# Ledger of designs, part 7: VHH binders against MCM-like protein MJ0961

Target 1, 362 residues: MCM-like protein MJ0961, of Methanocaldococcus jannaschii (q58371r317to678)
Amino acid sequence: RNEELIETLNELGRKKNIIDILSNYLISQIKGYELVKKAIFLQQIKGAFKFLPDGTPLRRDSHILLITDPGIGKSTMLRRIARLFPQNAYASVTTATGGGLTAIVTREATEIGDGWVVKPGVFVRANEGTACIDELTVDKNVMKYILEAMESQTIHVNKGGINVKLPARCAVLAACNPKRGRFDRNLTVIEQIDIPAPLLSRFDLIFPLMDKPNRKSDEEIAEHILNTHIETATKDYKILGAIDIDGITVDEKLLKYYIIYARSCAYIEENQDLYLGEFDETKLIMPYLTDKAKKMIKKYYLEMRKLGEGDNPIPITARQLEAIIRIAEMHAKARLSDKVEDVDAEVAISIIDDCLKQVAYD
Below, E stands for the ipSAE of ESMFold2; O stands for the ipSAE of OpenDDE; V2 stands for 0.75 times the mean of E and O plus 0.25 times the DockQ between their complexes.

## First folded at step 26 (VHH)

Design V2 (from T5 with D109Q)
Fold by OpenDDE, fold request of step 27:
Structure V2 (fold): chain B 362 residues (1-362), chain A 121 residues (1-121)
Amino acid sequence: as target 1 above (362 residues)
Amino acid sequence: EVQLVESGGGVVQPGGSLRLSCAASGFTFRDYTLYWYRQAAGIERELIASIDTYGDTNYVKSVKGRFTISRDNSENTMYLQMNSLRAEDTGLYYCATDHYDWLTGSEYQHWGQGTLVTVSS
């Protein structure tokens, strides 16, 4: 059964537009937003495990920020992702505390006296998963904790004699409203983001999602909502029905397997043996960046840097370069490739470029 | 400045009830675990109850089932409902918090002035 599953997964990976299909299927509750869905799908796959010579792991997680008008279904997306894997977690800033997001240390009365207890917060619980943070801008006081978590990918607890570093290597999928609650067409997107620059800069992708009236889109949305209500009322509603991809039936379970299969790079033959023994992530073979992809990414980065020499609302830094690399890696993994090729670079560049254009020019 | 002000203490007969309050100011109340301590005459101060930021509560064995700690984050107030009071519950009751700055790693212990609870026939 395992062999059959692997064969099925490999076959899926060879299908045309498999990433688009699966990404849409992942968040099928919401119509549209294909690019966002694709980004989120790739985020779940994560980048390559890479280590510096000293053993320090490089960040493989991409952080995504959704800035949305009300009613677009951002919370639905976040909740969907939060429920996708046990390592994924959900928190709303409206109810969140700093400790709740990170970790808390508390004294408890024990039979032998007072004892210290460490309780993990959202970022710690989401280790090796995704932390979904909703309503990010509602409380600025908690942003510092988020920033710290995102920056260090660890939660340091030094209290009551407890000095521990908790791993918090998670991707962040965050959502917020524009500064005024809705996007103002007279303002740039960046002017409407009520997030401090240090935190904002930690996001690889920023998606402004504006509610624009479109007759066709509105009709489709309305139809979808109405159908959902009808199905729900009849108790026949399945959150995620199976889809057929060229003769392969894909359900939620298979989708999850595919994501994990891609994430773990188990599709690479050399890695299969590693998962059977004592697991050492440092020994995993990951897709490597080809020269062609490298050149493409380099060229784009340099061009962007040149353009940014002016008063660009979003500074282009080495962080963007790393973001492109991560996304390219994610894409390569998503198509079950052992190489990051020009096609992966192209997609990564396209996604980032689209985001930048939307944020900077709209 | 962090301030904790206890109130609600008094004289009560055995078997009686009291409700203590701790009004807090000067810090983000919701982000911190809160504690009730008590000190009886000639005895070292002891932790009797705690409520963390998740709302989880903990009690020392001697008060378990009789005392209830709670917090209202909207009012920056912590409470201790004390039922079935006993003579041994007599003492000065303190509200406390371990103020921890997550950014600097600095820990500060803050205490109220205390409120006296006397259980006497």
Scores: ipSAE 0.320, ipTM 0.728, lowest interface PAE 1.2, mean pLDDT 88
Fold by ESMFold2, last read:
Structure V2 (fold): chain B 362 residues (1-362), chain A 121 residues (1-121)
Amino acid sequence: as target 1 above (362 residues)
Amino acid sequence: EVQLVESGGGVVQPGGSLRLSCAASGFTFRDYTLYWYRQAAGIERELIASIDTYGDTNYVKSVKGRFTISRDNSENTMYLQMNSLRAEDTGLYYCATDHYDWLTGSEYQHWGQGTLVTVSS
């Protein structure tokens, strides 16, 4: 019944390492990369609904960029997320145009002649979901469309009697290779990013994933790939993809329910009646920052701002502060908490700090 | 500069087949929706088929099931495979392209010279 499902979801949320477990389950086709998997999982949870005094909503989504050597499995990660929900979508810049990723306008034959038709691209189809953009750096002309879609989150079409604004409020999970196709160990990561600064700045999290030779890791990756093919051949792979968490069987369906339960904050009892009646997102109760979490986040931000002084080129802005807050909110929601505590802030800071150190410092 | 060159027109019997080609140059082919229009003598041009940048196709009802539009972005060429041809398919066939860039507001439209298709016994 519904009560049994809710009890199961609440029990999962009480497990200490639930986020680590579910993030690895979400992208189970790839071994390793636990921090990246956690970030991607949290991206699916989304931040809290918050509004400025004038009613303007604050951004809930954090954008993730994966810069990888070939063969790491970036496309597998992106396609997995694209298939997770109907509102998620996948496109590769190799096979798409800038207009095709956002919106195109074409003439089509109709019963009464021809007319202009607007056809939404991945950014519009992924509204309220995640746009998974593969091979981001393949076409420089496409990047300007991606940048505008991410900045404005609205695509305005004005052609042939059509005047329409298409919402494109989505999280972006993007992937590319380094400038030369593979990381050069003699160069810093920042030197190898072939993305203009305006577009690069829209990504809250930038993960460099290098293919470091490791015999044990290579064997385990190969075994994982082979086992995936064996499981699909048995025709019972959905059942074989389930895991057991302290007596609870978690499959794809339960994972999706958990993510929606966390995303909607339906685990907060006061919100449940809101979903039964006329819905007003401004009345949703969201996890709030505790004083301890607030102090931790502020301290980290101020310390990183000070590192940017004295000729150290560390580009920390208020946008990073907002990103840390969003990620901490995601983590609190992912463990079904009504509070954003210091543990949530610590994880958010750890993720951001790791990204900055890998890209800027090394 | 921008060129659209149709080929493959000719005389065919009713029930026969013909394949039209449209070779394009002077623009980024993959970014544009491509069209075939047909014009019979004394009649306005009629949009008969389109293929957009997603590869999605659309056909007027009179040719649906008989004509197939396709594109080869590596060769900058669009095709129209016409099967089960009828006398009323006789006319001048134009390839065309249209592009609207929502980001810059720029618009482009180009037409070929046309290729004549005659269906007669």
Scores: ipSAE 0.490, ipTM 0.820, lowest interface PAE 2.0, mean pLDDT 84
Fold by ESMFold2, last read:
Structure V2 (fold): chain B 362 residues (1-362), chain A 121 residues (1-121)
Amino acid sequence: as target 1 above (362 residues)
Amino acid sequence: EVQLVESGGGVVQPGGSLRLSCAASGFTFRDYTLYWYRQAAGIERELIASIDTYGDTNYVKSVKGRFTISRDNSENTMYLQMNSLRAEDTGLYYCATDHYDWLTGSEYQHWGQGTLVTVSS
């Protein structure tokens, strides 16, 4: 039965448009915004395992910030992503504290007596997964905890005889509303972002999602919501349904298997023995960057450096070059490829370019 | 100035109930773990209940199932609902709070002056 599953997953990976199909299936709560949906789906795939010569792991997660009008479905989508895997987690800044997002130390009566106990927050609980942070901008004091967690990817606790380092190596998918609650079309997107520059720079992808009235789309969204409530009342609410791709039924369970299969690079035969025996992540084989892909990414980066010499308030940096590479790796893995090719680079560039155009240009 | 003020203590019969309150001011209440401690005559203060910033509660075995700690962040008040009281529950009840800021390493701890609960027939 594992062999049948693997054959099914490999068949899905060969389909040209599989990433578009799966990203839309995963993120059905938002109408349109295909590139944003693809970015969020790829975030779940994660980048390649890479190490510096001294064995220090390189960052494989990309962080996404959504700046949305009300009613787009962001909170529902964040909760959907948070439920996708056990190591994904959700928190809203409106109901959380700095400790609730990071770590709290409390005194408790335990089985061995009265003592200090460390309780991990969402960033620690989402280690090696995704932390979904809603309402990012509603509490400025909380932002400094988020910044440090994202920057250091560790929480150091030194209290009550406890001296521990809690890993918080997670992808961040965050959402907020514009400064005035809704986008003002007379202002640039940058002018409406109520986030300090240090924190904003931690996000590799920043997407504005505006509520653009469209009567056909509004009717389709309304009908979907009504049908969901009807089906929930009948207790048929466990899944949103399945899709059929050339005779393959894809439901939530198969989607999860596909993401794990792609994330782990288990589709590369040489890796399969590593997962059966003594695991050494430094020996994992990752999709390699082809010369064509490398040149395409370098060309785009240099072109953007020229534009960054103007009055652009969000500068292009080496961090964004690294983000393009990670997204290209995610895309190659998502199509179960052993190569990061020019098609992967093209998609990564398209995602970054769309982000920069929406945020940096009016 | 940070202040914790307990109220609701008094004399009650065995099997009876009391509700203690702890009104807080001078700090950001929602950031703090809250505690009730009890001190009986000749005994050191004992942690009996806690409620953290997640809302998770913890109780010492002797009060579990009988006492309920709660917090109202909108009123900056912590409560201890004490049911099925026993003579052994007699003592001074202190509210206390702490906060640990891992970002700076700073610690904040505060205590009330206590409220007396006497369980006797």
Scores: ipSAE 0.454, ipTM 0.802, lowest interface PAE 2.3, mean pLDDT 83

Design V2 (from T5 with D109Q)
Fold by OpenDDE, look of step 26:
Structure V2 (fold): chain B 362 residues (1-362), chain A 121 residues (1-121)
Amino acid sequence: as target 1 above (362 residues)
Amino acid sequence: EVQLVESGGGVVQPGGSLRLSCAASGFTFRDYTLYWYRQAAGIERELIASIDTYGDTNYVKSVKGRFTISRDNSENTMYLQMNSLRAEDTGLYYCATDHYDWLTGSEYQHWGQGTLVTVSS
């Protein structure tokens, strides 16, 4: 059964536009926003496992911020992702406390007396997964905790005699409204983001999603919603109907397998045994960055740095370079490649460039 | 100032029921775990129930199935529903919270004045 599955997954990976198809299928409840869906799909695949000589893992997660007008379905997207894997978690800032986002220490009655118990918050629970944070800007007081978690990728607990660091290596998918609740066309996107600069800078990708009335798009959206309602009324509660890709039936289960397969790079022959057994991250072979891809990324970075020497609201730093590399790796993994090639670099650059243009120039 | 005020104590016959309340003020109620303690005569204070910020509850074995801890964040009030009371449940019942300041890392324990529960025939 496993061999057949692997064969099926490999076959899928060879399909043209498989990333576009699967990313759209992942969030099929919402019509449109292909780039955002692609980014989220890649986020789920995660970057390459890399370790420093001392064994410390390098950040492989890409953080995504969605700034959306009301009605776009941001919560639906976040909830969908939160339910995708057990390691994914959802929280709304409206209901979350600092402890709820990080960790809480409580006393519990035990048979041997009172004991302290550490309960993991969203970031800890989302270790090796994705923390979906909704309504990020509703309470500024919790942002400091989010920042800390994102920076250190750990949660430090020092309470009740308990001093522990909990791993919180997660990707963040966050969503918020513009500062005034809706985008103002007379203001830049940056001016409408009510997020402190330190936290904002931690996001690799920032997507402003504006509700722009467009008849054609609106019609498509309406049709999609109506069809979805019809299907849900007539068909059993299947959250995600299966799709056919050149004779292969892809359902939610297969999608999840594909993501995990790509994430672990199990398509690489050396990793197959590891994938079927105990998972040791340190032994996994990851796609390597080709010289061509490297040159392409380097060139883009240098060009961007030159452009940023002016009064650019978003400073281009080495962090953006790392983000490009991560996304390129994700893309290579997503297409089940053992190499990060120019195609991957191109897509990564395109995504980042699009985000920068939207945030800085629009 | 953090204040916890217990109420609802009294005299009840074995098998009876009481509902204790703890009114809280002076801190963000929803952000903290709350506790019920009790102290019987000649016995050390013991933790009997807790409810954390997630709403998860914990009970000491002796009260499990009989007592129910709950919280209303909108009213800043914690409750303890005590059913099937026994003589051994007699004691002073305290509401408590561990106030942890995340900014300073300081932990403060706060207690109410207590409410007396007497179970006697």
Scores: ipSAE 0.039, ipTM 0.559, lowest interface PAE 1.8, mean pLDDT 86
Fold by OpenDDE, last read:
Structure V2 (fold): chain B 362 residues (1-362), chain A 121 residues (1-121)
Amino acid sequence: as target 1 above (362 residues)
Amino acid sequence: EVQLVESGGGVVQPGGSLRLSCAASGFTFRDYTLYWYRQAAGIERELIASIDTYGDTNYVKSVKGRFTISRDNSENTMYLQMNSLRAEDTGLYYCATDHYDWLTGSEYQHWGQGTLVTVSS
């Protein structure tokens, strides 16, 4: 049974445009936004597990920010992702507290006196998963906690005699509205982001999603929404149900398996034995950057740096380079490759470049 | 300035009920765990109930099943419903909160003035 599943997953991985197909299927409730869906799908795959010689893990999570006009369905996307895996979590800033996002330490009455208890917040609960943060800009007071979590991938608790670092290795999928509630065409996107620069810089990908009336697009969206409502009412799922990929039926379960299969790199033969015994993540074989991919990424980065020597609204730094690498790794894993190749680099560069252009020039 | 003001104390017969209130101001109420302490004469102050930011409650064994701690974030008020009161419940009841500055790592404890609960026949 497991062997058959693995064969099926491997076969899927060989399909043309499998990432596009699965990413769309992941968020099939929403029509369009293919690039965002792709990014979110890749985010779920996560980058390579890499460790420094001392055992310190390198960040493999990509953080995504959705800046959206009202009505685009950002909350639907976030909720969909939050429900995808148990380690994924959802929080809205409207109801969130700093402690709720990170961790709280509380005193509790015990038989022997007062005791301190640490309770995990969203970022800690989302360890090795994705924290979906909705309405990010509604309360600026919680941003500092988000920044800390995103920066260190740990939550440090030092209260009540408790000094502990809680793991919070999570990807962040955040959503917010533009500064004025809706995008203004007369302003750049960056001018309409009401997020402090330090926090903004922690996002690998920023997607401005503008509601632009278009007859064709509107018709497609309307049709899709109507059909999904019909499907949910009749429980005859076509769009929201299983899809057929060259004779392979992919349902929610198989999609999840594929994501985990890709994420864990279990498709690499050497890793299969590692999952059967005492699991040591440091021993996992991960896709590595090929020379060709390396050169491509390096070239792009240098070109971007050169172009950014002026007053660019978004400075190009080593963070962008790291982001490209992570996305390339995610893409390689998503296609079940043991190498990060030029095709992966190309996609990563394309995504980053598109985001930068949208944020800086629109 | 952080202020906690207790009210609702008084004299009650054994088996009776009281509802204590703690009105809070000067801080973001919803962000902090709140506590009820009590101090009987000649006895050290003890934590009897807590309600955290998730709404989870905790009680000392002696009051469990009789006391109910609750909070209304919209009113910045914490409550302690005390049922089946006993003579041993007599004491000064204090509202408290622990403020933690995540940026500085500093901890601050704030207390109300206390309200007297007397259970006597």
Scores: ipSAE 0.311, ipTM 0.725, lowest interface PAE 1.2, mean pLDDT 89
Fold by ESMFold2, last read:
Formats: C-alpha cells, sequence, structure tokens
Structure V2 (fold): chain B 362 residues (1-362), chain A 121 residues (1-121)
C-alpha cells in the first residue's frame, strides 16, 4: 500500500478533463481524433465486472476497428497498446496463420511415445487483456478464426486425448487499410471496408482515420502526403515523456497505475475490504447507472431504432445498446466514480453516434 | 495431391553424418507442422523430431543434441541433419505432416514412403 500514490490517483480522477488529457497522452501517435483516442483509452479501462448467477463472467470488453490511410502510424500505435500491459499482445495477419492467432495443435515426442500438444496463439495470450491485430484484411481465411475467437471467447480443442477450453476473453484493437489502399472521399466508409459482415458486426466501434480536405487537387494531395510523412517520422515515439496536470507530473508508470486503479474499481471503499480478505470478483461493487443516465441511454436507443424503420436499414441494435452501457461504465470508472451519470452516458452516446454517422447510415 | 518425398538415406559408419531431405508438394507448406519418424525392423514407427510453423523444434531424447530438424518454406523442403550416428539409428525414416484444425475438427495426415538409413561397421 502507497498512501501518497493513492491520494495522487484520486486527485487525478477529480480533474474535470482527466480522460481527455490521459487519452491524448496515451495515443499521441494519432493527430486529432479525440473521440477515437478516448475510446481506445476507455477500452483499456474495461467495462463492469458482470456475472451470471452461477458465477460465469459476462463480456466487459468493447472491440475497436481502425480503418486508416497509410502513414498514420497505426502499427506503431497498436504495438504501443500491446506493450502497455503484460497481458496485451500484438500480431499481424500478414505473418500469422489462423492457428497462430488462436491455437496450434501439434504432436511432440516423449521418452515413451508421442502426444498432442496445444500451443496458444495471440488471442489466448491476450486473455483478460487486449489483442492488437494489425492488417486485418490481408487474408480472408484467417478472418474465420478471428471471428470464432471473438464470438466464443474460447478456443476449444478436442483431439487425441486433449479436451481443453483455452480462454480468449480479450478486447480486440484491430487495424486495416481501406479496400483501395486509401480512403475515397466520394464513397461511404462501409463501401470501402473489405471485411465480411459477420466479422465486421463483432466490432462495437469502427473508426475511419483520414484527413478530409476542403477540396481534392494535385497540389493538396501532394502536400497532404508530404505532411503525413513528415509528421509520422517526427512523431514516432517509443517512450512517453511526462506531462503536468495541475501540478501533478504524469509519466507512463503513473498512467499505468491509474488505468489499473480504475479498472479494478479499487477506488470504491467497499471493494478495498475484498482485496484484503478472500477475494471474490463476483462480489466486486461496480459503478451503478443513475436514473438520469438510464433514461438518456434508453431515449437514444429508441430514437435510433425508429430511424431504422422504413427504407433504411436499422442503424442501431441491442449490441450497440450494450456497447453504450459498457462505454458509459468505462467512462465512470476512468474518472473514478461509483456512479454512471448523465455525463458518462453523453460521452458513450457521442462515441457510438460518431461511429454510426461515419460508417453505418452516414 | 499431397506428396512427401524423402531422400538422402544410405549406409554410414558409426559416428558419421547424413542429411535427409523431404520435398513437399500439394499443400501450403508454411501452414503445417512437419515431422520425422523412424521405424526399425520389428518396431512401430517412432516420432523423433518435429518443427512447427514458427520454427520451434522438438526431439525425442535419444536423438536430442545429435539430430537437427529444419525447414525452408521457400523451397517447400524439410531437412534432418543426423550427426554422431549409432547402430540403433538404423531404420526407415519418414517425413510426415499431421495437421489438426481446431476450428473444423478435421485432421489432415500424410506420409512419405521413407528413406533407409543403415549404420554399420
Amino acid sequence: as target 1 above (362 residues)
Amino acid sequence: EVQLVESGGGVVQPGGSLRLSCAASGFTFRDYTLYWYRQAAGIERELIASIDTYGDTNYVKSVKGRFTISRDNSENTMYLQMNSLRAEDTGLYYCATDHYDWLTGSEYQHWGQGTLVTVSS
């Protein structure tokens, strides 16, 4: 126990704009895109611990897909998040097989014969963490293994005396380029995604990362390309410098402590006794929805369902409702609150609405 | 059609060396774990070495430190370098692949026809 550290973390949580500040600090490799940076930061905080009556954990992760123009530094950023915590992991679909992402099953020799052995892939290694998957669209056959891992959150191997379920309960932060290598401003984002609908639907948040120039011209295109190359070369940071937040110096170590403190809900007094006694995560107290937050989320969901009636496809589903709730929980935890309030709901709705505006119904 | 063709077998004195090759065709070589088995007269085939898709190797105790398995994905070829050969290493050497796909539950198994290694004074 470090009492000075805890007091510093609590003081940070009381800062009005702490989440905006910390998300920009963590995701400095991407210029602009404040809601995207916030979403990635909140993904690392994770949603509420939820359990069925039999103690089976429910999903608390949200999955994010980044669709980027070249040269934005997506691979550097994914590797940065993969190295943030030991339980995070990185893989590129370019160099991996479906087995390598999930599980490889091989025979190995022993002194008395041979036997089947299971070797965990990135989704299993990232259990309870984040799997950072780069270049998602380069191999269609690999996508079916990714889809199954994301849907079932387990890898079930039943072969030759082996019957194991490998947990793969991880958040996914994935990245790819548009179909044509770069965004075409005249097409919708969804038209430019080379991902089958079943896999695409597993991502709660789909973010395009592109510049939207005032007009297209040879001069403007050339200047954009030159500026992108200059910015990525000069902003390819491997380490984070410290920043100052109202007299508190925040470096990478303090950032990590803050994320864990928020993730674990250790800032809630009732949970501190659980960590001192026989720990049972099913009894962990989570931030609760206020009536105002609940009404705000419900209102948004119902209005968006109504917009999907008629000729337009339904723009929001129960999956998105659950994502809004998870993101609101993440935001409440990220500001060290024991309540999910209307401000948390507003942020969650803003993130989902931005995604839907950009990719689903425009 | 999947084909695995061994070569490099022969007669060698104890303490000598041989290098076996396995040329593969008819499948995506880099996606499969590859194996060497051997069969001495009157004995069932024994797995002696494996190399997975990441290049990680495994050996039975009797050959560890003496045999080296390797693969060249650009030539679709697997190798077994056998050093410090002993009389008990005599037998037919088979290359094999045995791929289990956890997603479908399917197993894909193929064997070569073998290459004879004889270690004698």
Scores: ipSAE 0.488, ipTM 0.807, lowest interface PAE 1.9, mean pLDDT 82

